# VHH binders against EKC/KEOPS complex subunit cgi121 (cgi121), part 16

Target 1, 174 residues: EKC/KEOPS complex subunit cgi121 (cgi121), of Schizosaccharomyces pombe (q9p7j3)
Amino acid sequence: MILPLFPETQVHVFVYENVSNCAAIHEQLISQNPIYDYAFLDAATILYKKQVYSAIIRALEDRRDEQMKTKTIHSEVILSLSPKTEISSAFRQFSMTKKSKNIVVVKIDSKLTEEEEFERLDKLVEGNRVEFSDEELQKLIDFKVLKKNYKLDPSTLENPLASILSSIALRGYS
Key: E = the ipSAE of ESMFold2; O = the ipSAE of OpenDDE; V2 = 0.75 times the mean of E and O plus 0.25 times the DockQ between their complexes.

## First folded at step 2 (VHH)

Design ya2 (from y40 with R98K; framework vhh_7yz9_2; at its last look DockQ between E and O 0.82; V2 from the best seeds 0.00; counts 0 for: pae E 5.2 > 2)
Fold by OpenDDE, second read of step 3:
Structure ya2 (fold): chain B 174 residues (1-174), chain A 120 residues (1-120)
Amino acid sequence: as target 1 above (174 residues)
Amino acid sequence: QWQLVESGGGLVQAGGSLRLSCTASGSIFSRYAMGWYRQTAGNEREWVAFITKGGSTTYADSVKGRFTISRDNAKNTVYLQMNSLKPEDTAVYYCTAKGYSKYYPTEDYWGQGTPVTVSS
């Protein structure tokens, strides 16, 4: 996928459910294994495609402007999901854990087609690929976690997307 | 602040073996994943082998079955046993330590490199 604002950057997003080897993947991630150069998100924290896209765009903008706060573009995506500026908080809130069951995987700067990237990633993830759609994401979301991460209240639950996108966009401005 | 020092490189004939060592300064070696990369003039640095904090190993396809990465936390040392060496393995080999906090990656550390030359 090509983002209009970043035509030179190819992005792929995959969703996996019933992943059996999150603990193994997590070990590789905390070890920074170059083969696992993705953003691995806990699907329980993701409700909308636009939430993911907004974080990706924010990360790419930060990179473009040489204002990245984290080490890699993928870690910046994770940070960009959070309304908080603290990196550790962002990772704790949104990153895949050893206990995760469902995940969203983001690849930035891919040199491969979506299918080729999937084939590569499929060797790393033991789970079932599902469509990257709001419909599928809403099946995987934990609303308790979502409400906590974005401090949603009854007034904002009517339109969580607006609140989430505002939180992402305005991170560091409050 | 960490210093990585590679050793063990040199000239070897095709089919021969070398064992590279990388020793890290400091007291928290066990907190770092370790890896080996190699680079030839005019080319990008290529990943060769990786070993996690927990000891899980991965290898580039080009070296699978020939190279073995291991670590000794008591000695703050990572090793690369290179067997059945080929001319194509000629490169400067670099040791790397991958830092990580509780939740997110931190800075990487690199050695100065050790040259490996495999003659036909």
Scores: ipSAE 0.525, ipTM 0.822, lowest interface PAE 0.9, mean pLDDT 93
Fold by ESMFold2, look of step 4:
Structure ya2 (fold): chain B 174 residues (1-174), chain A 120 residues (1-120)
Amino acid sequence: as target 1 above (174 residues)
Amino acid sequence: QWQLVESGGGLVQAGGSLRLSCTASGSIFSRYAMGWYRQTAGNEREWVAFITKGGSTTYADSVKGRFTISRDNAKNTVYLQMNSLKPEDTAVYYCTAKGYSKYYPTEDYWGQGTPVTVSS
């Protein structure tokens, strides 16, 4: 897809459930192997499509404005999910780990169609692709993790989207 | 300060072989994934090969089957064996140690580059 504010930037998002090789993927990520140049997120931390798109938009805005804090646009997406400015905490909270079971995978600046990117990614991930939708994400979320990551209380848990999007948009201000 | 030093570049005939070496001067070598990139004039650096801390290797499609990356942790050295060389392999080859904390990428280390010219 192309985001309206970033017309030259093609973005793809994939969701996998029941992934059996997160430990192997993690080793390649810490090596920064170029064929693994994606943002690998733990799906237990993602409830909404808009949560992911807002983090992508924030990362792209920071790149445009030369305000990126991390090395790659994909690592910047992971930081952008966090309400906090500390890079290590953002990764600890949102990045896929060796023990993750379900993942959300983001590719920014893709030169491939969604199908072509999927064919490449599917060689790397041992799991079952599901639709990137709020319905599927809701099945994979851990609400205890979501509450902790965004400091949600009972009133915001009724409609957490606005609180989450605000945290992403306003991180580092005030 | 520690640094990466490449060697083994030079002029070679098409179809020939060359082995590049990259030696780290410090004690951090075994903690790093290592890689080779190459660059022609006016272009961005192109990935060639990577080797993880554990020795797992991957290659760009353009060199798969012809190039082999390996590492010798006792000598703090990574190698790139280049066989069946083609004129399009002509480039400056850079060694890199990819920086990574427990959770996220950090600053990389780069060598000075070693030129490789493959004559037709």
Scores: ipSAE 0.189, ipTM 0.591, lowest interface PAE 5.2, mean pLDDT 87
Fold by ESMFold2-Fast, scan of step 2:
Structure ya2 (fold): chain B 174 residues (1-174), chain A 120 residues (1-120)
Amino acid sequence: as target 1 above (174 residues)
Amino acid sequence: QWQLVESGGGLVQAGGSLRLSCTASGSIFSRYAMGWYRQTAGNEREWVAFITKGGSTTYADSVKGRFTISRDNAKNTVYLQMNSLKPEDTAVYYCTAKGYSKYYPTEDYWGQGTPVTVSS
């Protein structure tokens, strides 16, 4: 995908369900294996495409403004999903874990096409790729996790999009 | 101070083999993942091979099947066995140690680099 505010930045987002090797992926991520330079998110925390894009835009804005709080653009995406700027909390809330079953994978600054990235990820992720769509994400979300991560009241759960996007955009200021 | 010391570089003929070594001095080698990168003049440093503290290995497509990374935790050393060398493998090779963190990425350490020249 091309983002209107960052047209030169290549962005690819992939969704995998029923992933059997999350423990192996997690070990590669914490060891900083360069082939795993992606943002690996737990799909239990992602409800909307706009949620992911808002975090990507926030991370790209922070990179542009030289205000990144983490070492890579991909870790900055994970941080940007959190309503607070505390790194360890953001990773606990949104990053995949050894026990994850469904994941959302974000690649920024890819020099590869979407299909080429798919071929690479298909070798790393032992699961079924599904469409990056609100419909598919809705099947994988854990509403209890979403509610806790964004501090949602029952009144906002019927239409949480605006609250989630506001939390991402106003991170550190709300 | 954490220091990585590379050795084993030099001149080798195409089709030949060379083994690079990288020894960590005075630190907790067994708690780090290790990797090899290379750099040619005018280009960015590119990743070649990687090994986790548990011994899992990953290779760049350009070297897969020809290079083997291994580690000896008792000697605090990581090795890169390079077989079937090509002139395109000519570069300065850098050893790196990557810290383990639940909130990746974290600190890393780099060696000074060892030059490898593959003659045609």
Scores: ipSAE 0.341, ipTM 0.697, lowest interface PAE 2.8, mean pLDDT 86
ESMFold2 (binder alone), look of step 4: mean pLDDT 80; pTM 0.801
OpenDDE, look of step 4: ipSAE 0.306; ipTM 0.716

Design ya20 (from y40 with K102E; framework vhh_7yz9_2)
Fold by ESMFold2-Fast, scan of step 2:
Structure ya20 (fold): chain B 174 residues (1-174), chain A 120 residues (1-120)
Amino acid sequence: as target 1 above (174 residues)
Amino acid sequence: QWQLVESGGGLVQAGGSLRLSCTASGSIFSRYAMGWYRQTAGNEREWVAFITKGGSTTYADSVKGRFTISRDNAKNTVYLQMNSLKPEDTAVYYCTARGYSEYYPTEDYWGQGTPVTVSS
């Protein structure tokens, strides 16, 4: 995918369910193995495609404006999902863990096509790839986790999209 | 002292072999993954090989099958064995230690670099 405001930037998003090797992937991420240079998100935290795209756009805006708070654009995507600016909290809330079962993987600035990234990731991730769609994401979400991460009350939980997008866009202004 | 010290670079003919060594402080070595990058003038540093704390290895496609990275825990040293060297392997080689907290990436450590020249 190409974003209209960032047409020079290639973005790929992949969703995997029933991942059996999250502990091994997590070890590679902690080691900063360069082959794992992606944003690995816990799918329990992602409800909408627009949620992921909003975080990507925010991260790209911060990079453009030389205001990134983290070391890499992929780390900045993870931070940008959080309504707060604290790095450790954002990673705790949204990054995959060794206990994760379903993951969302984001690649920015790929030199590879989406199909080539798919082939690479399929060798790293022992799980079933599914379509990056609201329908598939809504099968993987944990509403208790979503509620906690965005501080949603019962009235917003039934239709949380606007609240989530506002939280991502207004980070640092509230 | 949190320093990486490289050695083993030099001049070699195409088809030859070199072994690079990088000795780290014990505190860095025990906690961090170790790797090798290389750089030619005017270009960014390019990843070559990486070894995790647990010993898992990964290699750039350009060196896979020719280079081998390994660790010696007793010496706090990481090695890069380079075989079947090609003129395009000519570069300054940098040792790196890469850290990560439980939740997010921390600062990397870099050696000063060791030059490798492969003549045709």
Scores: ipSAE 0.138, ipTM 0.527, lowest interface PAE 4.4, mean pLDDT 85

Design ya3 (from y40 with Y100F; framework vhh_7yz9_2)
Fold by ESMFold2-Fast, scan of step 2:
Structure ya3 (fold): chain B 174 residues (1-174), chain A 120 residues (1-120)
Amino acid sequence: as target 1 above (174 residues)
Amino acid sequence: QWQLVESGGGLVQAGGSLRLSCTASGSIFSRYAMGWYRQTAGNEREWVAFITKGGSTTYADSVKGRFTISRDNAKNTVYLQMNSLKPEDTAVYYCTARGFSKYYPTEDYWGQGTPVTVSS
């Protein structure tokens, strides 16, 4: 995928359901194993493709402006999903855990094609790959988690897209 | 708190072997993942091999099948066994310890480097 403001940046997003080895993946992530240099998100927290793209764009803007708060672009994507700039809170809210069942995986600045990243990730992730689409994401979302993460009231929960995107775009600016 | 001391570098003929050692000071070595990186003049450091606190290993494609990383938690030491050395393996080799809080990457610790020269 090409982003209008970052046409030179390669971005790949993958969705896996029914993942059986999240504990093993989490151990590798905690260890900072370089082969696992991706943003591994819990799909329970992601409702729309635009939510993921907005976090990617924000992370890339922060990198461009030399304002990253985390060590890697992938950890910056995870932070950028949060309406707050608290790193530990963002990871608790959005990062995959040992108990995750469905995950969204983001790769930025890949030196590989999408097909090559797919082949690599399929060896690391024991689950079923599904299309990165709003329809598939909406099968995996946990609305209770979404409500808590973005502090949505009942009126915004029925149509939360604009509120979520504003929270991501304006993170750190109230 | 943490200091990494590398040893075992030197001059070796192509096809030969060397074993690098890296000893970490501090009582929490067993909680950190360890790795080896190398750097040639004018280039960025590239990772070579990585071992988690649990002993899982990964290798760069250029060294797979030739290099083996291992750790001895009782000695606070990580090793890199380098076999079938090639002139292209000539570099300064750096040991690193990588921390991770439960939720995000933390500080990396680096050794001072040990030179390896492989003659043709």
Scores: ipSAE 0.163, ipTM 0.571, lowest interface PAE 4.2, mean pLDDT 85

Design ya4 (from y40 with Y100W; framework vhh_7yz9_2; at its last look DockQ between E and O 0.91; V2 from the best seeds 0.00; counts 0 for: pae E 6.1 > 2)
Fold by ESMFold2-Fast, scan of step 2:
Structure ya4 (fold): chain B 174 residues (1-174), chain A 120 residues (1-120)
Amino acid sequence: as target 1 above (174 residues)
Amino acid sequence: QWQLVESGGGLVQAGGSLRLSCTASGSIFSRYAMGWYRQTAGNEREWVAFITKGGSTTYADSVKGRFTISRDNAKNTVYLQMNSLKPEDTAVYYCTARGWSKYYPTEDYWGQGTPVTVSS
């Protein structure tokens, strides 16, 4: 997907299943190792491609408008997935943990080609790369986690796309 | 309070070596990952080398095989051993300490920088 308001911004999204080294990745992330400058999301929290793109767009809008609430564009993506402007809760809800098994990885402003980012990430992540598609994401989602994160009732949970996108777009915005 | 003090910069001939040191004071050094960045006039800071609290190291491609980062937790010091220096390595070098404040990366400390000039 091309981002209409950010056509010159490079955005890459990768999905890995059966990741065996999440504890090692988490150690690098809490160390703020610059090689790991990505948004590492728990795939249990992501149901749709549009969910990820909406969070990316919101983060880029906040950066453009000098309204970022977190230190990096990648941490702003994580915050932007949350329906609330509560940084700590957003990270607890959406960031990968040492116990994660399936992850979604977002890279913004890469100076590398997509192929070069694939090569680089494949060296960091010990798992199986799968297509970034709604079909693959639906195999990895945890609906109990999704329901809790977006405050969905059973009727909304059966078709949650519009509710999720509205929550992301309208988070703390008046 | 945290303070990072760099030393060891200066003038060196191409092909020579320098060792930069960065000493932390007033805090628990062993809890933080440490790194070196450099900046040339008119450009943004670029990372050079990084070492986690556990001792895992990573390097920018431009310095791999030439630079070595290490830490001495007893001395609260991180080192950058720079060998086979090139004129392109001329920059102000900055020490950084990185940590996690509970849930996300908020702890980020910087030294004042130490200049390195490599003559041809």
Scores: ipSAE 0.228, ipTM 0.611, lowest interface PAE 3.7, mean pLDDT 85
Fold by ESMFold2, look of step 4:
Structure ya4 (fold): chain B 174 residues (1-174), chain A 120 residues (1-120)
Amino acid sequence: as target 1 above (174 residues)
Amino acid sequence: QWQLVESGGGLVQAGGSLRLSCTASGSIFSRYAMGWYRQTAGNEREWVAFITKGGSTTYADSVKGRFTISRDNAKNTVYLQMNSLKPEDTAVYYCTARGWSKYYPTEDYWGQGTPVTVSS
């Protein structure tokens, strides 16, 4: 995937359900093992493709403008999902944990085709790949978690996309 | 104040061996995952080998089977044993310490680098 404003940046997004080894992956992430250089998101926090794309775009804009707050572009994607500017909160809320069951995995700056990147990732993740689509994401979301993460009340739950995307776009401008 | 110092680089013939060392000044070395990167002129640093704080190791494909990373927490030292060296291994080798602070990655610590030249 090539985003129009970032034509030299190749991005891949994968979704896995029923992942059995999140604890093992998490151990590698906290050690910052380079072969795990992806953004591993808990799918329970992701309802829309646009949510992920908006976070990727925000992270890339911040990198372009030298305004990144985190160490890597992948950690910046995790921060960019959050309505808050606090890094630790963003990771606690959106990052895959040892207890996650379904994940969304983002690779930015890939030098590989989607299928080549998948072959590499598939050696790391023990789970079933599903399509990155709103249909599949809706099966994996936890609405209680979504409500907490974006402070959604009953009125915004009828139209959560706009509220979520605004939170991502306006973070820091409160 | 904490610092990484590499040593053991030098000139070696193709097919030869070198052992690089990286010693950390600091009481929390055992809490860090350690790695080696290398850099040739005009290029970005390339990952070579990685060892977790628990001792699990991984290697870049280009060095797998030839290089071995290890650590000695009592000496605050990480090693890179480099065997069957090739001219393509010529680079400045950098040691890095990588940590995780509560929920997110912290900034890396880097040594000054030790040059390795592998001649044909």
Scores: ipSAE 0.097, ipTM 0.546, lowest interface PAE 6.1, mean pLDDT 87
Fold by OpenDDE, second read of step 3:
Order: C-alpha cells, then sequence, then structure tokens
Structure ya4 (fold): chain B 174 residues (1-174), chain A 120 residues (1-120)
C-alpha cells in the first residue's frame, strides 16, 4: 500500500498465525541477515491496524526529519510502537521472540507488489497467512500484554485505540 | 572499535576457485554475524553470503551451490570459498560484521575490500 503522506514509500503488512519457526527467524534477525529485512512483531501485542500504521507513519516521519533513533526503518517501526523511548524496551515489548506463535510482519520501502513480497516472505515464515484486519488481530492479541505495554486501565479500555495512538504519538513528550 | 581485513582476492580464470578470508582484530568475533558483499563500479553493493552467530548460512541466488561461507571463531575469521567462478562474479568483495546489542541492531563494520577478477 501507499501512504498518502509518503507516496514514494510502499508498505506491506502481513499477519501469520501458528508460526513454527520463530526461533529460527529470531536468530536471523539478531544476526541482521539482509534477507530478513522486515519488522517482525509479536501479534500478541497488536490489536489494531491503525496501531501498526501509526507506528509506520511515525517511523517514516522520523526518517524524513532525520530524527531516527534506531539503526533501520524497521527497527524504528518497532520503537514507534512503544510509549517508551528506550529501544531495548520497545523491542522487548513488541518484537517477535523465539517463543512467539503469531506475528505481524512489516515491510517498508518495498519494490515489489504485495503478492511478490508475500512470495518472498512466505519462504522465510513457516505459518499460516491471515488477513491483516482488526478482526483477525483481535483473535491473536494477548490483552494482558497489551494492557502492560500501554498501561491501560479500566477507563482507557473503553477506547483502547485512542489510548494506544496517544501513547505512540506522545512518546517522549511526558 | 575493531577492524576487518580481507584477503585472498586476485585474478582467476572462469571455472576456477578462490578463497577469501576476513579477519577481525577484536576479541568478540563470536558475537557478530558475518557476511560477504560485492560491488562493481557504478553499482550498489550487493550481499553475497551471510553466516549467523549460530552458524546458519544464506546465499544470494546467483552464488548458491558455488560459494560457501564459513567462520572460525577461534581465529576471528570468516571465509568465502568461491568455486566455479564466472566473469559475472568479478567485483570488489567486502566483509561485514553486523553489530547487535542485547535487544536491537547496532553499528556494522566493514573491511576495505578485496578485488576478484574472473577472466573468460
Amino acid sequence: as target 1 above (174 residues)
Amino acid sequence: QWQLVESGGGLVQAGGSLRLSCTASGSIFSRYAMGWYRQTAGNEREWVAFITKGGSTTYADSVKGRFTISRDNAKNTVYLQMNSLKPEDTAVYYCTARGWSKYYPTEDYWGQGTPVTVSS
């Protein structure tokens, strides 16, 4: 897809469930294997499409403004998901782990169509692709983790999206 | 903090073999993933082979079955065995070490490059 404010940047987002090789993927990620140039997120931490898009947009804005805090645009996406400024915290909170079973994969600056990118990614991920939708994401979310990551309380749980987006947008502005 | 030094490049006939070496000066070699890239004049640097900290290897499609990457942590050295070389393999080959903290990627290290020329 193309984001209106970033027409020169193509973005793809994929969701996989029942992934059997997250440990193997994780090894490649911590090795920075160029074939694995994606943002691999734990689906247990993602509730909304807009949550992911918001993080992507912020990462792209940071890059545009030459204010990236992390090494890569994909790592910046991970950071952007977090209400915290610490990179390590963001990764611990949102990044895929060896124990993950369901993942959200983000590709920035893709030169391929969605289908072509999927074919490439499908060689790396051993799992079932599902639709990138709020309906599918809500099946994979761990609310305990979500509440912890964004410090949600009963009042904010009435509208988690607003709280999440605010946390993402206001990171570093406490 | 530490440097990478490549060696083993040179002129070889098509169908021949070369073995590149890259030695790191640091003592924390085992903590880094290693890779080989190559670049020709006027073109972008492209990855050739990669080896993880755990020793898993990946290759560009263009070199699969011909090139083999390996590492010796005791010698702080990564190798690229290049067999069945083709003129298209002519390039400057660069060694890289991927930096990584406990949770996120850090700075990469690069060698000075070693030229490989494959004649027809």
Scores: ipSAE 0.616, ipTM 0.849, lowest interface PAE 0.8, mean pLDDT 93
ESMFold2 (binder alone), look of step 4: mean pLDDT 79; pTM 0.798
OpenDDE, look of step 4: ipSAE 0.568; ipTM 0.825

Design ya5 (from y40 with K102D; framework vhh_7yz9_2)
Fold by ESMFold2-Fast, scan of step 2:
Structure ya5 (fold): chain B 174 residues (1-174), chain A 120 residues (1-120)
Amino acid sequence: as target 1 above (174 residues)
Amino acid sequence: QWQLVESGGGLVQAGGSLRLSCTASGSIFSRYAMGWYRQTAGNEREWVAFITKGGSTTYADSVKGRFTISRDNAKNTVYLQMNSLKPEDTAVYYCTARGYSDYYPTEDYWGQGTPVTVSS
């Protein structure tokens, strides 16, 4: 994927369902094993492709402007999904946990093709790959989690996309 | 309080072997993932091998099949057994320890580095 605002930046997004080894992956992530340098998100928190892309764009803007709050671009993507600027809260809200079953995986700045990244991830993730599409994401979302993370009321649940994107873009201001 | 001390480096001929050791000070060694990085002059440190507290290992493609990482929790020591050494393995080798957290990990510890020179 090429982003118009960041044409030099390669972005790959993968979705896995029925993942059986999240506890093992989580152990590697918290140890900062460089093989696992991806943003591993709990799919229960992601409703739209645009939600993921908005977080990626915000993270890339913060890197460009030397305003990153975290150590890596991938952790900055996780932070950027949160409406708050508190790192620990963002990771508890959006990051994959040992108990996760469905995950969204983001890779930025890969020197590998999408096919080569898929081959690597297939070796790390014990689950079923599905298409990164709004249709597939909507099968994996937990609306109670989404409502809590973005503080959605009943009126915004009918059109949550605009509220989610505003929360990402205006992180910490509302 | 926390200190990593590397040893076992030196000069070796191509095709030879060396074993690096890293002994950690501190009461939490058994809870940390341990690893080795290396650095050549003018370049950034590059990852070589990792071992988790549970003993799972991972290796960089350039060393896979030749290097073996292991840990002895009773001695607070991690080892890097380097076999079939090549001139390209010449570098300063650094031991690292990574703290565990259920949120973003921020604790990293580094040794002072031990030089390894492989002559042809």
Scores: ipSAE 0.016, ipTM 0.327, lowest interface PAE 6.7, mean pLDDT 83

Design ya6 (from y40 with K102S; framework vhh_7yz9_2)
Fold by ESMFold2-Fast, scan of step 2:
Structure ya6 (fold): chain B 174 residues (1-174), chain A 120 residues (1-120)
Amino acid sequence: as target 1 above (174 residues)
Amino acid sequence: QWQLVESGGGLVQAGGSLRLSCTASGSIFSRYAMGWYRQTAGNEREWVAFITKGGSTTYADSVKGRFTISRDNAKNTVYLQMNSLKPEDTAVYYCTARGYSSYYPTEDYWGQGTPVTVSS
């Protein structure tokens, strides 16, 4: 995909359900294995494609402005999903854990084609790849987790998109 | 502060072998995953090989089958055994120690680099 505000930046997003090796992936992420240089998100926290895109745009804006708070663009995507700029809190809220079952994987600045990234990730992730679509995401979301992460009340939870996007865009401001 | 010291670089003929060593001066070596990167003039550092604290290894496609990374935790040393060297392997090789995951504010440690020249 091409982002209008960052047309030179390669972005790929993948969704996997029923992943059986999250503990192994988590070990590789803790070890900073370069093969696993992706943002690995728990799908329980992602409701919309626009939610992921907004976090990517915010991370790219922070990189452009030399304002990144984390070490890599991929960790900055994870931070950018959070309404706060507390790194540890953001990762506990949104990143994949050993117990995750469904994941969203983001790759920025790939040197590989989308097809080559598909082949590579399919070897790393022991799960079923599904389409990156609102329909598929809405099968994997945990609304209790979403409500807690974005501080949503019952009225906001009925139509949460605007609130989520505002939280991402205004992270660290307000 | 952690210091990494590389050694073993030099000039070698195509088809030859070379072993790089990287010794850490810190007592926390066992906590770190270790890796090797290389850089040619005008290019970004390219990942070559990686070894976790538990000994699991991964390799860039360009070196797979020719290079072997290993660690000796008793000596606080990581090695890169380079076999069947090609002129394209000519680069400055950097040892790195990675603290936690890319998900945390972490310190990475880098050596000064050791040059490897493969003549044809």
Scores: ipSAE 0.015, ipTM 0.416, lowest interface PAE 6.7, mean pLDDT 84

Design ya7 (from y40 with Y103F; framework vhh_7yz9_2)
Fold by ESMFold2-Fast, scan of step 2:
Structure ya7 (fold): chain B 174 residues (1-174), chain A 120 residues (1-120)
Amino acid sequence: as target 1 above (174 residues)
Amino acid sequence: QWQLVESGGGLVQAGGSLRLSCTASGSIFSRYAMGWYRQTAGNEREWVAFITKGGSTTYADSVKGRFTISRDNAKNTVYLQMNSLKPEDTAVYYCTARGYSKFYPTEDYWGQGTPVTVSS
């Protein structure tokens, strides 16, 4: 995918369900193995495609403006999902853990085509790839996790999109 | 606090071999993943080889079958055995350690770099 505000930036988003090797992936991520240079998100935290795109756009804006708070664009995507600028909290809230079962994987600035990234990820992730769509994401979300991460009240939970996007846009000020 | 000391670089003829060594000071080496990167003038640092704390290895396509990364945990040292060297392997080689942390991101440590020149 090409974003209108960042036409030079290649973005790929992948969704995997029923992943059996999250503990192995997590070990590679904490070791910062260069082969695993992606944003690995817990699908329990992602409800909409727009939520992921908003975090990507915010991370790219922060990179453009020399305002990144983390070392890589992929870690900046994870931070950008959080309404706060606390890096450790953002990673606990949104990143994949050894106990995750469904994951969303983001790649930015790939030198590879989407098909080549699919080939690489299919070797790293032992799970079933599904379409990156609101329909598929809504099967994987955990509403208790979503409520906690974005501090949603019962009325907001009925239609949370605007609140989630506002939280991402106001990161660092709430 | 952590010092990475590289050695083994120099001049070699095409088809020759060199072994690079990187010794890490400090008691936490066994928890670190270690790697080698290289940089030519005007280009970004390029990943070459990586070894996890458990010993799993990965290599860039350009060096597969020619380079071998290994570690000696008793000596706090990581090695890069470079065989069948080509002129395009000419670069400054950097040792790196990727620290273990409870949370992302972890700290990266870098050596000073050791130059390798491969003559044709």
Scores: ipSAE 0.014, ipTM 0.343, lowest interface PAE 7.7, mean pLDDT 83

